# VH-VL binders against o59052, part 1

Scores and structures below are computed, not measured.

Target 1, 225 residues: o59052
Amino acid sequence: MIKMLEGYYIIENPGVVPAERRFRMKDLKAWGYDLHLGTIEGERAYFISKTGERHEGETYIFKGKEYHVSRTQKEIPENARLLARIIIERGNPYLEVWLEEEDVKFPLTKEDPRIILKRIWEKEKLNQLLKHVRAVGLTTDFYKDNVFTQGIPLPYEEYPPKVRRVLREVKDIHRDLTGFGRFVFQYFGEVDKMHNYRLYWTLPTLHLFDIDIANEVDKVLGMLD
Below, numbering starts at 1 at the first letter of every chain, in headers, positions and changes, except where a header shows other numbers; antibody chains are not in Kabat numbers.
F, E and O are the ipSAE of ESMFold2-Fast, ESMFold2 and OpenDDE, as the mean of both directions, binder to target and target to binder. V2 is 0.75 times the mean of E and O plus 0.25 times the DockQ between their complexes.
Where letters were taken out, [cut] stands.

## First folded at step 1 (VH-VL)

Design n6 (framework fv_necitumumab)
Fold by ESMFold2-Fast, scan of step 1:
Order: C-alpha cells, then structure tokens, then sequence
Structure n6 (fold): chain C 225 residues (1-225), chain A 122 residues (1-122), chain B 107 residues (1-107)
C-alpha cells in the first residue's frame, strides 16, 4: 500500500545551497521532526516527518513520484553533506565549486551579463552530458560507517567504475572549457559557522559562444559511451 | 599514484626571498578537485600551515604570514611555487608541499612531498 | 585562530599496549579534525580525517573519536612501527592549525 507523504522531504537540490537553506539536525529535533533516509524514483533522498511517526519500509506517492523510506535517522551529523553536483537551474546547467563565502563579493558576479550568456550556452551545449550523468547517477550511500562524516563523498577509488568514469567525464569537460564552470559540492547540514562556503568562480568570456569552442565541447561529449 | 617533490635553494640569506617549487606527478594540478598547499616545520618543532592555492590562482594564506607570502601555479609544468619575502632565522624549517583534499570545504592533506630543509643564515 | 592542544607531550609505552592521544580545540571545530603520523626524517602521513574516518591503507588498530572541542586518537595495540609523533589538525575555520604533537616512544 502506497500512502501520500504528508510531511515534507529534503531532496538533493541541483545547484548551490545557500547557508540559510542548509538543514540542521538539532533544529529538526527542536522543531519536533525526525529525519529518514530513502529514495525518490530510485535516487537517494531524505524525508522529514513529525517525531515518533513510523515510516520505515513505507512507500508514498507525492506529485506523481514514488517515495520509499528505508530507515529512520535519529542522529545525523550537523556536518552531513550531499555529494558533488551539477547545477541545473531552470534548464541552465553549469558546474560550480563552493569553498568559502567570506571572500565573495555580492552581487557583482551574478549581475555580469557574461554569466547570463554562459548559462544560456551551457544549457544548449551540455544537455547530452547532463543526461548521461543523470542516467548513471552521481549519488552514493550517504552513510559510510561514520556518524560524524556521513554524506562526505567517498575517496575516488571507492566509487564503482561507472561512477568514476562519469566523474572523470565531468572533470574533462570543465578542463577543456577552462574558466567555463565549477564542480558543485553541496552541504546538507550546518557547517561550522566559521567555516563559510567560498564561492569559487571563473569569469566567463564571450568567446565561449564561439563556434571553435562549441566544437571542442562537442568533441568531449562525443567521447561519452 | 600522486607524488609531490619539493625543489629550491637550501640556504637563504636574512632579508632575502625564499623560493620553492613543488612538482606534481601521477595527477593533474588542474583537476579541480584539489588545492595545493605548503606546510613548514622548524627543526624539532611542530607543523605550521602556510597557505594553499587552486589551479586558477585563487589563494588562502595563514594570516601570520600573509604579508610575506605569495603562491603561484604553473599548469603547463604541473607545478606550484612558494615565495616568502624578508626571511629571518625563524623561517628556518623543513618545507613540505601537500595536496589538499577538498570536496565540500573540508581541508586536510592526503599526499605530502618528502620535504626540503631551508636554512636562513647570514 | 583556533589553538590546538595535544596531550600528553610524550607517551612511553611498550608494544602491545593501548595508546590514547588527546587533542583539544580552543573553540568548536565540529568534526573537522585530521590526525597525522610522522616518523623521523619523513613527511607526515594522513591517518584519520573528519575525526573518525580512517584514511585508505591505515590499519584498523587506529581509530579516532570526538567532536566539538575534545578529540581522541586510539591505537588499540601498539606495533613497533607505530612509535612516532602524532599531530592533530583542525579545518573548522581558517587558518588551518596543528597541535603541538604527541611523541609515542618505546619505554
């Protein structure tokens, strides 16, 4: 029996996660909620429900999608995090690396016309790569033998061969388009307040819309099996 | 596997600039997953972090050294370098280059060079 | 900066004994703590990251624990090759800082 999920859920979000959108386990507990691990249409996801409710082993439908709850997580480290992610923002894919926020100067970079043009180009040229990455999945087991570091990406050699290949392909496209994008690492929990994310960004240039650059991107995408 | 090798003069005069280079092999300095760092250790003392650099040229330095330190990267040679200006005897140390493991703002050192002793003496 | 204090400065133990090494932060670093082993004339070697995750190739006798300001490295049964200097390092905030080290020596 499939039930409607009445609480709310935390799912891996495409893109950069601002500090105010990160979940905190101590806040969830204080607000009377429990965290659960499960899947949404085969992808790992987290669900939040009111404290004391049993959801383990249940399957729900919400907005046409199947949600399966694997287990209840009573204690999750506040330093838990999501894996590396390709940013997809309303069909404008790009790669980003989040480091620390204290040296980022807002809102200068987001108002740069070159960023808008870069996102339009990325949406059109990187669709095949994103479809391939999504088919393989860059999600891994969020919990790996460690209550303090759950959710941190595995050492590279611990990933299955298919996932390692996809990670290399994502790196290769970024390398070939030097200055183009950033590898996204998202945090799914509170980081130490003094360890702020720094937005690393490479200034886009208008030549990214040059035919010769597009040909280099197409070459790399053509190497995907 | 990744190997790091320090190189540069082992003797530097007081007030001069200490200059070291780290050569990376078995991995690309421009891979995007890693930062590249310098750590030093005065003889018989503990470890002190100097700074790190990303292949784009983005740096972070220990505030205690920031006014005297510059790091740079040369992706064509798979190398990164350290310069420490206006050195004194207190800068005498073994200098290590290291790879910074980063995936979500966590910074620890997974591979280290063998270290090179730099003596500051008149 | 966050000051890391390691104790004791020296541990004198025999092979087969359990070693317990302490690392204390002047303010909370959550679980952002690594442990390194350094033998004379050698570079440090990563043992533990994120307070309790053992690095690849590190024997199971090494374990880390703790969070916030108080951390412990435990070697369940000392082997001859384990006599070395051990350093903790925080990465909860910049600048990155190391402890003063604990030397494990043979009695």
Amino acid sequence: as target 1 above (225 residues)
Amino acid sequence: QVQLQESGPGLVKPSQTLSLTCTVSGGSISSGDYYWSWIRQPPGKGLEWIGYIYYSGSTDYNPSLKSRVTMSVDTSKNQFSLKVNSVTAADTAVYYCARVRYSSSWYYFDYWGQGTLVTVSS
Amino acid sequence: EIVMTQSPATLSLSPGERATLSCRASQSVSSYLAWYQQKPGQAPRLLIYDASNRATGIPARFSGSGSGTDFTLTISSLEPEDFAVYYCQQYGSSPLTFGGGTKAEIK
Scores: ipSAE 0.000, ipTM 0.405, lowest interface PAE 21.0, mean pLDDT 62

Design n8 (framework fv_necitumumab)
Fold by ESMFold2-Fast, scan of step 1:
Structure n8 (fold): chain C 225 residues (1-225), chain A 122 residues (1-122), chain B 107 residues (1-107)
Amino acid sequence: as target 1 above (225 residues)
Amino acid sequence: QVQLQESGPGLVKPSQTLSLTCTVSGGSISSGDYYWSWIRQPPGKGLEWIGYIYYSGSTDYNPSLKSRVTMSVDTSKNQFSLKVNSVTAADTAVYYCARHPYYYGSGSFDYWGQGTLVTVSS
Amino acid sequence: EIVMTQSPATLSLSPGERATLSCRASQSVSSYLAWYQQKPGQAPRLLIYDASNRATGIPARFSGSGSGTDFTLTISSLEPEDFAVYYCQQYGSSPLTFGGGTKAEIK
């Protein structure tokens, strides 16, 4: 859902899902969360990642057992690629898309691209991204002058054609990734003070497909399903 | 293990709607790990992909059939269905349901139903 | 749409011989190509996915190779049960498309 506030469009409460569906182990793996059986100190849960870093996380209780989760991706990764930005002109939102490999702005047409992007944005692209954020049960992290989302994974076929072409090229380079488990792409967002959004996409870090972590996640997934 | 089974009328009259259902067993449509497709094969001819559906209801149809085709999913029954409107003799074919991974770079059909022959005639 | 062309249309060989089947795409599909075997009255069976990966339960005599637009399915030594129709299929872009098929028949 998008509403106008003080002349600008903002996304309200993306990713809020009922608690019983908030943390599916499948979604946690896709979003770069590590599942650990950690420790609780005082009122907060803490985890030690496989790299030895200490993370503050949250506790999820299922069938009388405590499961601790932490997020490994809080900032926009340096290897993320600019996918799109939402520009607000005269109170109207427009979506501009860039893919580095294309060196071409989307869409490819003689019609005013801002009109076409506005139609796509209103009808499906942004709504699809919001739908996936809500479906995976994750919340958006907000900063004073910037909105950093947890990412929005999409099934391969739901990505735009230009993005799918990049995914195919990357798979040819990272063919071994398909052997380790579930593979999804993440979207990250930031917003400036004028409510112009920048959207980025990236590949999951290979360590999210660590066999030991994947087996631990799959074991818990079997308990949830 | 995983099995897919087509069901529906084997005879449809011209101009009517062809309706088929695929029942999945040994796996769950709601798991979200796969897309579910319909593929047809006219007698003595090759294979034509009709479209896919995801458990969320998201669909993609072959542009050649998009104006006449609708797919739907019922996760509570672990089924997905195909409707083809305004059929003609050219729609006579064996219809298969099949699954394929949605993961990055995947689209191969690892499990197929046995196929059901639908004949369009008066 | 990407058009898939298979050759030859018919391949006549004897058991024990090597079979080589070709598949060409009208534009690059990277490695997003699958091969299927279909026997009369049966659904197609997946043999190879991602151009060169053998599907579960498929005998070692089946192998796939190629990338981009040119792909090959090889059967190193034909068994009697291998005489069937073979289809290639791309999944590099929608719509998903199949080749016209190659019929392997006994000489």
Scores: ipSAE 0.000, ipTM 0.418, lowest interface PAE 16.8, mean pLDDT 61

Design r1 (framework fv_romlusevimab)
Fold by ESMFold2-Fast, scan of step 1:
Structure r1 (fold): chain C 225 residues (1-225), chain A 121 residues (1-121), chain B 108 residues (1-108)
Amino acid sequence: as target 1 above (225 residues)
Amino acid sequence: QVQLVQSGSELKKPGASVKVSCKASGYTFTSYAMNWVRQAPGQGLEWMGWINTNTGNPTYAQGFTGRFVFSLDTSVSTASLQISSLKAEDTAVYYCARDYDILTGYYFDYWGQGTTVTVSS
Amino acid sequence: SYVLTQPPSVSVAPGKTARITCGGNNIGSKSVHWYQQKPGQAPVLVIYYDSDRPSGIPERFSGSNSGNTATLTISGVEAGDEADYYCQVWDSSSDHYVFGGGTKLTVL
């Protein structure tokens, strides 16, 4: 059985914050957020909300669990373990604080026929790519590291060299399978509307500019009848 | 086999026009972009722009608008560069080059052999 | 706009290692490609995406890219490596390709 981590932090109603390269918990108030002490299913936890949105004594639902606000806090305890994400969409950073890393999903969709991931990429390759992207973004100690940068969507050339290498390896596998080399990959994170949070990942853009390339890729991957 | 074969050398007088062609074979022509690169005598490589072979839309680098026109004939898998009102400074080798990869940081995997255009009186 | 700077020439003895640099503001955040051009010939891709080699390019060709400098390294240099070398990037800010000025490698 899993025990709750001391210092759990939950944010709801994420908003646009100023575009700053470094984010610090003490700057949350300047960005329009309040920190609250409360409980999650009876266990002590901390909550982050837009200034004025959560009040002492109120109860909220997040991912099917009840969260109760006890009071507004000025400081985070020294030994608190914080899981947090900064997600950038269209140049606008969002602060997300997650209780569970398992909520992060790799944005693979079968709705767009041009996204041919299920047959090209093995799970281990996708996991390697996700690990590199998460290594750029996630920290588990806000006081130790001044930046929480989970899932930053950057132009390809601005990713660290190791992340660019993994992205190229995935593309090389695709190239070998098709015998053709021109693809643009871009994936978006999903939006969980029911839980009122957002997760964005920007990977290489996937576009097929020519119907003949799409047909040849489909033939190689067995998608055409 | 992938090949880009360019038209032969041209000797022109100032004020004339020239058309350089680049015939592609060994792949689906409309699946890859075509770029044009100029190299003046004793000088380095200079990117002129590219043309989308699927849509026919050209993009020109600064300094290559007006007198320079990129065009296609998809029925014969050929891209062309036309230069009007030729000047002595247009003397150069002109290369076509295929755009292979569009994960940011494009590169040219196949090049034509080059077409020398000499402008002199 | 964006500019790539290369030394005009580099000399190296046969069997030794040549290093050709490509300088650019924050070039370590960009993907660098390298071309070899011998006299009277079209350029040939020798390195793409900083350090990857096309099939047919010997392992003695390698690349790196960090900070403000990308480097093409040719170990065990042979007379046949004598050529002009060009670095190239895609500048996403301008949607333009940028070439360096070229470096003449002389094997003496």
Scores: ipSAE 0.000, ipTM 0.412, lowest interface PAE 18.1, mean pLDDT 62

Design r3 (framework fv_romlusevimab)
Fold by ESMFold2-Fast, scan of step 1:
Structure r3 (fold): chain C 225 residues (1-225), chain A 121 residues (1-121), chain B 108 residues (1-108)
Amino acid sequence: as target 1 above (225 residues)
Amino acid sequence: QVQLVQSGSELKKPGASVKVSCKASGYTFTSYAMNWVRQAPGQGLEWMGWINTNTGNPTYAQGFTGRFVFSLDTSVSTASLQISSLKAEDTAVYYCARGDYGDYEGYFDYWGQGTTVTVSS
Amino acid sequence: SYVLTQPPSVSVAPGKTARITCGGNNIGSKSVHWYQQKPGQAPVLVIYYDSDRPSGIPERFSGSNSGNTATLTISGVEAGDEADYYCQVWDSSSDHYVFGGGTKLTVL
């Protein structure tokens, strides 16, 4: 048996931790991506679309459990446990966190399904920047610390001015995600142990799923009010 | 390579005017903003404002309106700072510094050597 | 008006690590740049956009920025690192650049 928080909240700027930021509850009208536990032992989990069709999600197997990433559905099946949701509005992803009574602690590994959700989050932010780059007449791939034009990365100073501005915006997104991670860890007493800038790159989504949250979520939401 | 060369030191009396110039070389002048920074004797750095080298539009920090004028001569890649009605409080080293064009969160990658303006009776 | 707070001075022994802080409200949401100024000389950019180094700046210089504090770290400090250090941000609410008050690093 699972127990979830009543209602939900959307973090509209998860990398920025402003003193007066408030979480907001919204209608589930936007479509995005869900991370959920499916039916264990090989049975597929299904979501019901607005048209009544059943849809299968992407399946990830970790420690004998099936995890699914699917398009956000209007109705959640009775046999699925929603872990997190990304809602996309006007090209900006918003992270909605769902909390489960079972404190399912996964090691921080490349196979952790929460890492998949973070990759989707980051990909959507980068896709928005890629559309901006294309709008200025460039075809650009984002990879590592360089922007690929025609498949060849260039030193930062050799990119056109508009591309360099996009590269600086990518750095701002990293900064914003790092800021949110520092806030979460500071609240739970972990920020003092996380002074490595590079480690913050992956932390905001992963560590939200590692806490016993019935009391702590209310506190975090209160602090951002 | 990239250089910002400023005019020489000035000794002026109160009420006079001074014009400090900053000649750029080694890059496309209009591709970068030009900033002005003041440093009073024994004090820290104080941003005075910047001028858009492509449009010629100046922006002044709160303490630097009225008596201070930023200007350009793009034909010779030169930015200038004019201070009118000089006061003793204007005694300082004045720096020009290059900023990245169109990025308000940019950094100052090249600086002039500084021009000392001394206002004394 | 936005204010950046730096300690007036920091002392460090040769070969040790110096840390110079720059405090500002929600400074972690801003891009922080650091300048080194030796007596009688113009400032030199040593760190930009929180943690990037210009070409020619030694790896001993690094930066970080989170929450309300940005930090310039100089490892393996040498006598030649003795200088005044200034942090800088753009404040979008006032549309101007802000410098910290400066920190005098003494190598003793």
Scores: ipSAE 0.000, ipTM 0.404, lowest interface PAE 18.1, mean pLDDT 63

Design r6 (framework fv_romlusevimab; at its last look DockQ between E and O 0.03; V2 from the best seeds 0.00; counts 0 for: pae E 21.4 > 2, placed apart)
Fold by ESMFold2-Fast, scan of step 1:
Formats: structure tokens, C-alpha cells, sequence
Structure r6 (fold): chain C 225 residues (1-225), chain A 123 residues (1-123), chain B 108 residues (1-108)
């Protein structure tokens, strides 16, 4: 009964990839410390920055491992982790997100699922962050200190204790909110003591919806009449 | 010009070993996976597995473990297939083929192919 | 294991259209590639991703894939098209490439 129309996935150690299509740690640093994985169009991978700008690439290196994000209307490779898929189940269209041991299924509607999930994300993220700010006595000015951008312009241990506490709790907040349908792996960047740019694996976010999921909703609804 | 050139035909006795080589030229060797395909006399194509030319890690299809070894010499852009303890059933043409799977997913196609190496195991 | 079924042979008159089928359970959800092999030669890619044609392959070659059947179509068949044709897919459940048994095309 289940038919997949389109799937989005990530592959760890994807194998052979042309050198010119790999992200390098030094190049990622030039984009700031908040780069989100995005989508594949044809043979090219696109990564979405925190400002919504698209950056071209095939893979990135994270703690010595290579990662690649892609999409397909065919089979999801066995060595891949499914991030999201559009399916028809018992005649009804759904957007399904796979997050570790959790899957979240949303019925597709004329309302853009990116808007729905973004509202849930922003509301819950803001509430958890305000709870944290109250707990540590920080004002909303912490946002101006680049804390919420998920980028780390200094090695973690070099931040003031108050800022380090906020950074640690922001990571925990994102981890705890995975069940709210985040679809793209994001990372925190930092410069280690060797002056090498390092990426921390973090939780998936909504950036997969920025690649025309709304257009798929209309197509799928049209198929079912 | 992108091409794969394989070593010449081999005649071996049962129990011997053989090494088939596949030399790549015209492209960056370590940017594409290399596949091995077997074709027994009068039969179809049978996929044996692939090797990641960047890492050197091989993956074997079921039935091609133990006696079959994929290896690389990246300094000369060459992939090799070794078969130990040869049996009559190993008589076949062996092809190497470049995998245009840029993503390591296995859903891509093979181009180009080597010309093939005939291995004959007598008696 | 996943199996691709091809007719063992297809005969066609010169200038007519040949159709070679590749049957597989729900093959329409997979990407199908086609290879041409002439006697004593290595296979040559003629169609990839169901219907795309490599540079150098004549427009007479086309492909389709839906449901349980993929089809390689050769229009205006020439004597030089005589060969064995193989379909190929990736089976994600076994992490394995699968070839069809091959179809011998004869131009009479």
C-alpha cells in the first residue's frame, strides 16, 4: 500500500566522489560556522546557509568521515539514512521524517508543510531558549553575541563560562526537538587548537522543505482526485 | 581519452592463482569506483563487486568471498583482481568497469568497460 | 534475490522497430540501464537512467520504464545493431547490481 514518490537521504562515507566536488574544512570556515545540508539537483549538491543562501557541493568532511545528501524518486540506497520522504499510504499522501529511532508523519495539505513545521520549530525553540535565558540570567542580548547562530568562532573552552553554558544548552535543546520534524543535518563549526576547522554533527532541521516540497504537495494532491 | 586496459589472457591449472589487472587512463583514478563483472562462456553478465579507489575498501557480491581479492595500485592507476585456488567453474571473461556512481549509492551505470581478460582453467 | 527477466531472442527486419523488454517486480521504481554487447567485445552503455542516451549513441535508441516492465526501443534497425542487450538495476535490499539474462537481437 505504501508508494514512495520522493526520498531524501544522507550517506556516510559515500565512497568515490570527484575531489573538486568535496567541501573542504577551510572553505566551510569562509562561509561562517552555520552551514546546513540541503538537497541534490541533478548531479549537484546544495547546502543552505543560515541566511538561506544556497552553496554548491557534493560532500563534507566531519571528524574524518565524509557525508553526502541526495534525493531520489527510485530506491533509497541500503547504506543511506533516510531523512524524509513523500509517500502515498492507503490512498493518502504523507510527508514522513526519519530521525534516529523516531519517524514523524504529516498529512500533506494545500498549506505548505514548511510553514507549519517552521512555526512549530520557532515557537518551541523560542520557548526553550527563553527558559534557558531565565535560568542563567542572560538577557535577549545573548542572541546578538552570535550564540544562536550555531556557529563557534572560537574553540569551545575559550568562551566565557556563561556563554559556554548557553552553547551547551542550545545543543541539548536542538537534540530534544528532533521529534518536531527537522529534516536536514546541521553542524556547529569551530577552530581547534591546531587551527583546523572542525564540524560537530548536530540535529536535522527544516531545510529540506526549502527545496520545493510545497510544489510536491500540489502534485500529489492532484494525483489523488 | 578515458579508457580501461586489461592484462592478457591466462591459461591456468586447477589450484593455481591468477591476477587480472585493469589500468585506467584519461581521468582521475581515485574519483570513480571500479567494478568487476564476470561472463562465463555462453552466459550472461554477473556482477562480482566493487572497490573504492579513494579508500581501497572492497565490497564483494555473495559468492565471491574468500578466493577473490580486489586491490589497487594508485601510483599507476591500476585495479587488480586475484583469484586463488582456481576451479574449472572460474573459466570466464573478467571485465573491469568504471562506476559513474558519484555518490557511492550503486544506482549509477558502468562506463567505460575494459576489453576483458579471458581466464581458462584446464582440467 | 532480485531477478530481471529478458526474452532470450528478438528478430526484426531492417528499418523496422525492435522492442526488448526487461521484467522485474516493481522495476518502475528502479533506475534501469542498458548495455549492447557484440560478439568478442566488451559491453557498451546505450541507455542510462531509464531513458537517457550517452553521447555517441544514435537517437534511434530510446528507453522507458514503468510498472513491472522496462523497454529498450531501437527504431530504424540496422544490421550493425545485431548484438546481445542487457538491462541492469541496483537492488538496494541486497546492495547488489543485477543484470538481466540478455536478449540476442537478430536483424533479418
Amino acid sequence: as target 1 above (225 residues)
Amino acid sequence: QVQLVQSGSELKKPGASVKVSCKASGYTFTSYAMNWVRQAPGQGLEWMGWINTNTGNPTYAQGFTGRFVFSLDTSVSTASLQISSLKAEDTAVYYCARDLDYYGSGSYWFDPWGQGTTVTVSS
Amino acid sequence: SYVLTQPPSVSVAPGKTARITCGGNNIGSKSVHWYQQKPGQAPVLVIYYDSDRPSGIPERFSGSNSGNTATLTISGVEAGDEADYYCQVWDSSSDHYVFGGGTKLTVL
Scores: ipSAE 0.000, ipTM 0.414, lowest interface PAE 19.1, mean pLDDT 64
Fold by ESMFold2, look of step 2:
Structure r6 (fold): chain C 225 residues (1-225), chain A 123 residues (1-123), chain B 108 residues (1-108)
Amino acid sequence: as target 1 above (225 residues)
Amino acid sequence: QVQLVQSGSELKKPGASVKVSCKASGYTFTSYAMNWVRQAPGQGLEWMGWINTNTGNPTYAQGFTGRFVFSLDTSVSTASLQISSLKAEDTAVYYCARDLDYYGSGSYWFDPWGQGTTVTVSS
Amino acid sequence: SYVLTQPPSVSVAPGKTARITCGGNNIGSKSVHWYQQKPGQAPVLVIYYDSDRPSGIPERFSGSNSGNTATLTISGVEAGDEADYYCQVWDSSSDHYVFGGGTKLTVL
């Protein structure tokens, strides 16, 4: 398409949005949770609480149910996997998180992914993600418009080395992902020591719950600032 | 269809008792706590507490630990609020509201609310 | 216990934008829910999780939550939006729900 060639640069990782993803204790902690083994209404279960809120040996009532904490986990149990997926329910996205021990599933939480992502991004000071997120669903869209000139987008051959480095960093992030990723970029030049550019970046929302990926995306979004 | 239907308005004398009922339908009654909220005339919403619909154990907010009793009849999916030794100050609309608790998930809101029951206490 | 502070009233002309604030220490780390209550009616959820709309709530209702302030924003205000609005959070330190004092939106 000529419009897509009029100063556009597109980096796309072919694939599908992953249906579910495995996560580490590091990620669960970044989300702001502790993982416990204990009982819910007397039945053995894994469950979460806000980091530091509940302790081993504690019994508490949480919204009409009795919880008892037998052990707070330091790591995901060796025979278990921490899993999450994004589902759409009544038009709204939810992050479902569960622990699968052997073949038994223990639901941990079901929450709007925007709430958890905002918590992560604020705590980790990922300001580019906070400023530029536009939509969160199965994929998350970022849009950044730093164009103040009335000029025409430049072709790739006229991109400065620093701008080309941004494109390499995006390729590296897409290489490390599984599934879909799309980065659309326009560069309008440097005016008064300010880079003029526009970008759209679409990534599977599940990947943004990996704290290392979130940090990398935030860094790239700010590289031309 | 999830619905909470409350009992009708009550006119009572000081010193009497009243029982407000809240009948649930369209969901598993014992899986969600039931909240009670008071709204005095011209005033805001005031959380009174909740009851664990599985165990029957109530939790009362500050100021509601004496004359207010939450109870259940799970055989008919009904939560009740009983107010004893009624005072003129108890004149208010009383709401029940379902608590959306999912295995200790992080954020909670009330959905649905009952239509409200007006209790009027006058000599 | 945790305290939520709302202005007692906000007046706005039809077609303009209303902003109703809910102040609380570090409220940005909590999830804020908003209820609309019209005269003689039960409250109705209009925003949950800071910024989500339940089915049936117009897109002109929006919410934000950062720092010490959550905000309910109603663009293109209509006479039918005239109501009391309450913010709500869960306070994990007390295991209690907290409502703001309510804000009466008047459309003039």
Scores: ipSAE 0.000, ipTM 0.445, lowest interface PAE 13.7, mean pLDDT 86
Fold by OpenDDE, look of step 2:
Structure r6 (fold): chain C 225 residues (1-225), chain A 123 residues (1-123), chain B 108 residues (1-108)
Amino acid sequence: as target 1 above (225 residues)
Amino acid sequence: QVQLVQSGSELKKPGASVKVSCKASGYTFTSYAMNWVRQAPGQGLEWMGWINTNTGNPTYAQGFTGRFVFSLDTSVSTASLQISSLKAEDTAVYYCARDLDYYGSGSYWFDPWGQGTTVTVSS
Amino acid sequence: SYVLTQPPSVSVAPGKTARITCGGNNIGSKSVHWYQQKPGQAPVLVIYYDSDRPSGIPERFSGSNSGNTATLTISGVEAGDEADYYCQVWDSSSDHYVFGGGTKLTVL
């Protein structure tokens, strides 16, 4: 425990964790959903289903309500926004997703963010995220290490170019993609082309639902291998 | 932690009534419907129906109308199943299970399940 | 009514791969969920949405669904995997949940 406090390097952007975020159709698809325009109990509505589960022209009953699929959307309507937020209820996180068209809010789903993230990562083969995720709430925590030599962490000035590149990428992610992040890094040196290190990385959970951001984070984690 | 805790085992005579309770914790009770599932000894799972925990409106599967009543006590996050005029054929384990569908998005599976309540009807 | 058909039993040696099928008319257009039930215990969700795996469920468990058959696959079977497995769907035409008859997996 005490050794954990020795010679760490911190890349921190205190930023702001957004209360909600706007997403794109490709994100929703990555989450495993189709967006439909149709009716619920005869009233115009947007709703979602598992990819490929429902089709245009289909009428079905779900939980005593009649659904009709008029169109499966290829894109988010120009006058609409796909929005989501992370909420904590009774100690559990939830991803709430809705569509706003003009001044009307259409709720789409409320899901465990851990379930959807896992779905995305498996589908996109984001193996670093799958392997190194430790906790998911308003923020997501990653932990990765490759410690084969015990000792005092090296100062930044002694980091090899490859490791410095990783740190630059982390800074760029915090600056350009997430606006918030805490990256704690200890580096113990390189032996036989293997980096000896320990890292903790905290990012806003909501941003990880952007497939481009998720891919970038996974890539950076893999750079240390 | 999300949990469903059911009431204890029941031994009843034919013609009697039984009430099985299911107390929910760790989540917003009124946001998810509650399902009831029956499993007779050595048999498979049989869906009995569900109750809307927001409106209190029950839906019964075919074969489970009449003697079976779903009810709620939202003040204590509890769903209940009452069986009247008990028969020997009602001997089974009864499960409550949370319905994971908030907005009808196609997420219709059960998680978690209660531990089950054994109801034995014997003369 | 919609019907799901499972084999009553499947046997597999430790370390091998078990496949449990769930047949239904055009089941590939439905979302299939799978539950594991050990003797004297409540069912536990092991696969949902055809192929999604809940947290805490080993990667050895996987699912697929196409055409008229959904399949639960358990690779590297362990003694602890011995249980009854049930598939489940929601039938929108009848507005009913439907369970398969269950499959007993025996580890030899």
Scores: ipSAE 0.152, ipTM 0.716, lowest interface PAE 3.0, mean pLDDT 92
ESMFold2 (binder alone), look of step 2: mean pLDDT 92; pTM 0.942
ESMFold2, look of step 4: ipSAE 0.000; ipTM 0.402
ESMFold2 (binder alone), look of step 4: mean pLDDT 92; pTM 0.937
OpenDDE, look of step 4: ipSAE 0.096; ipTM 0.694

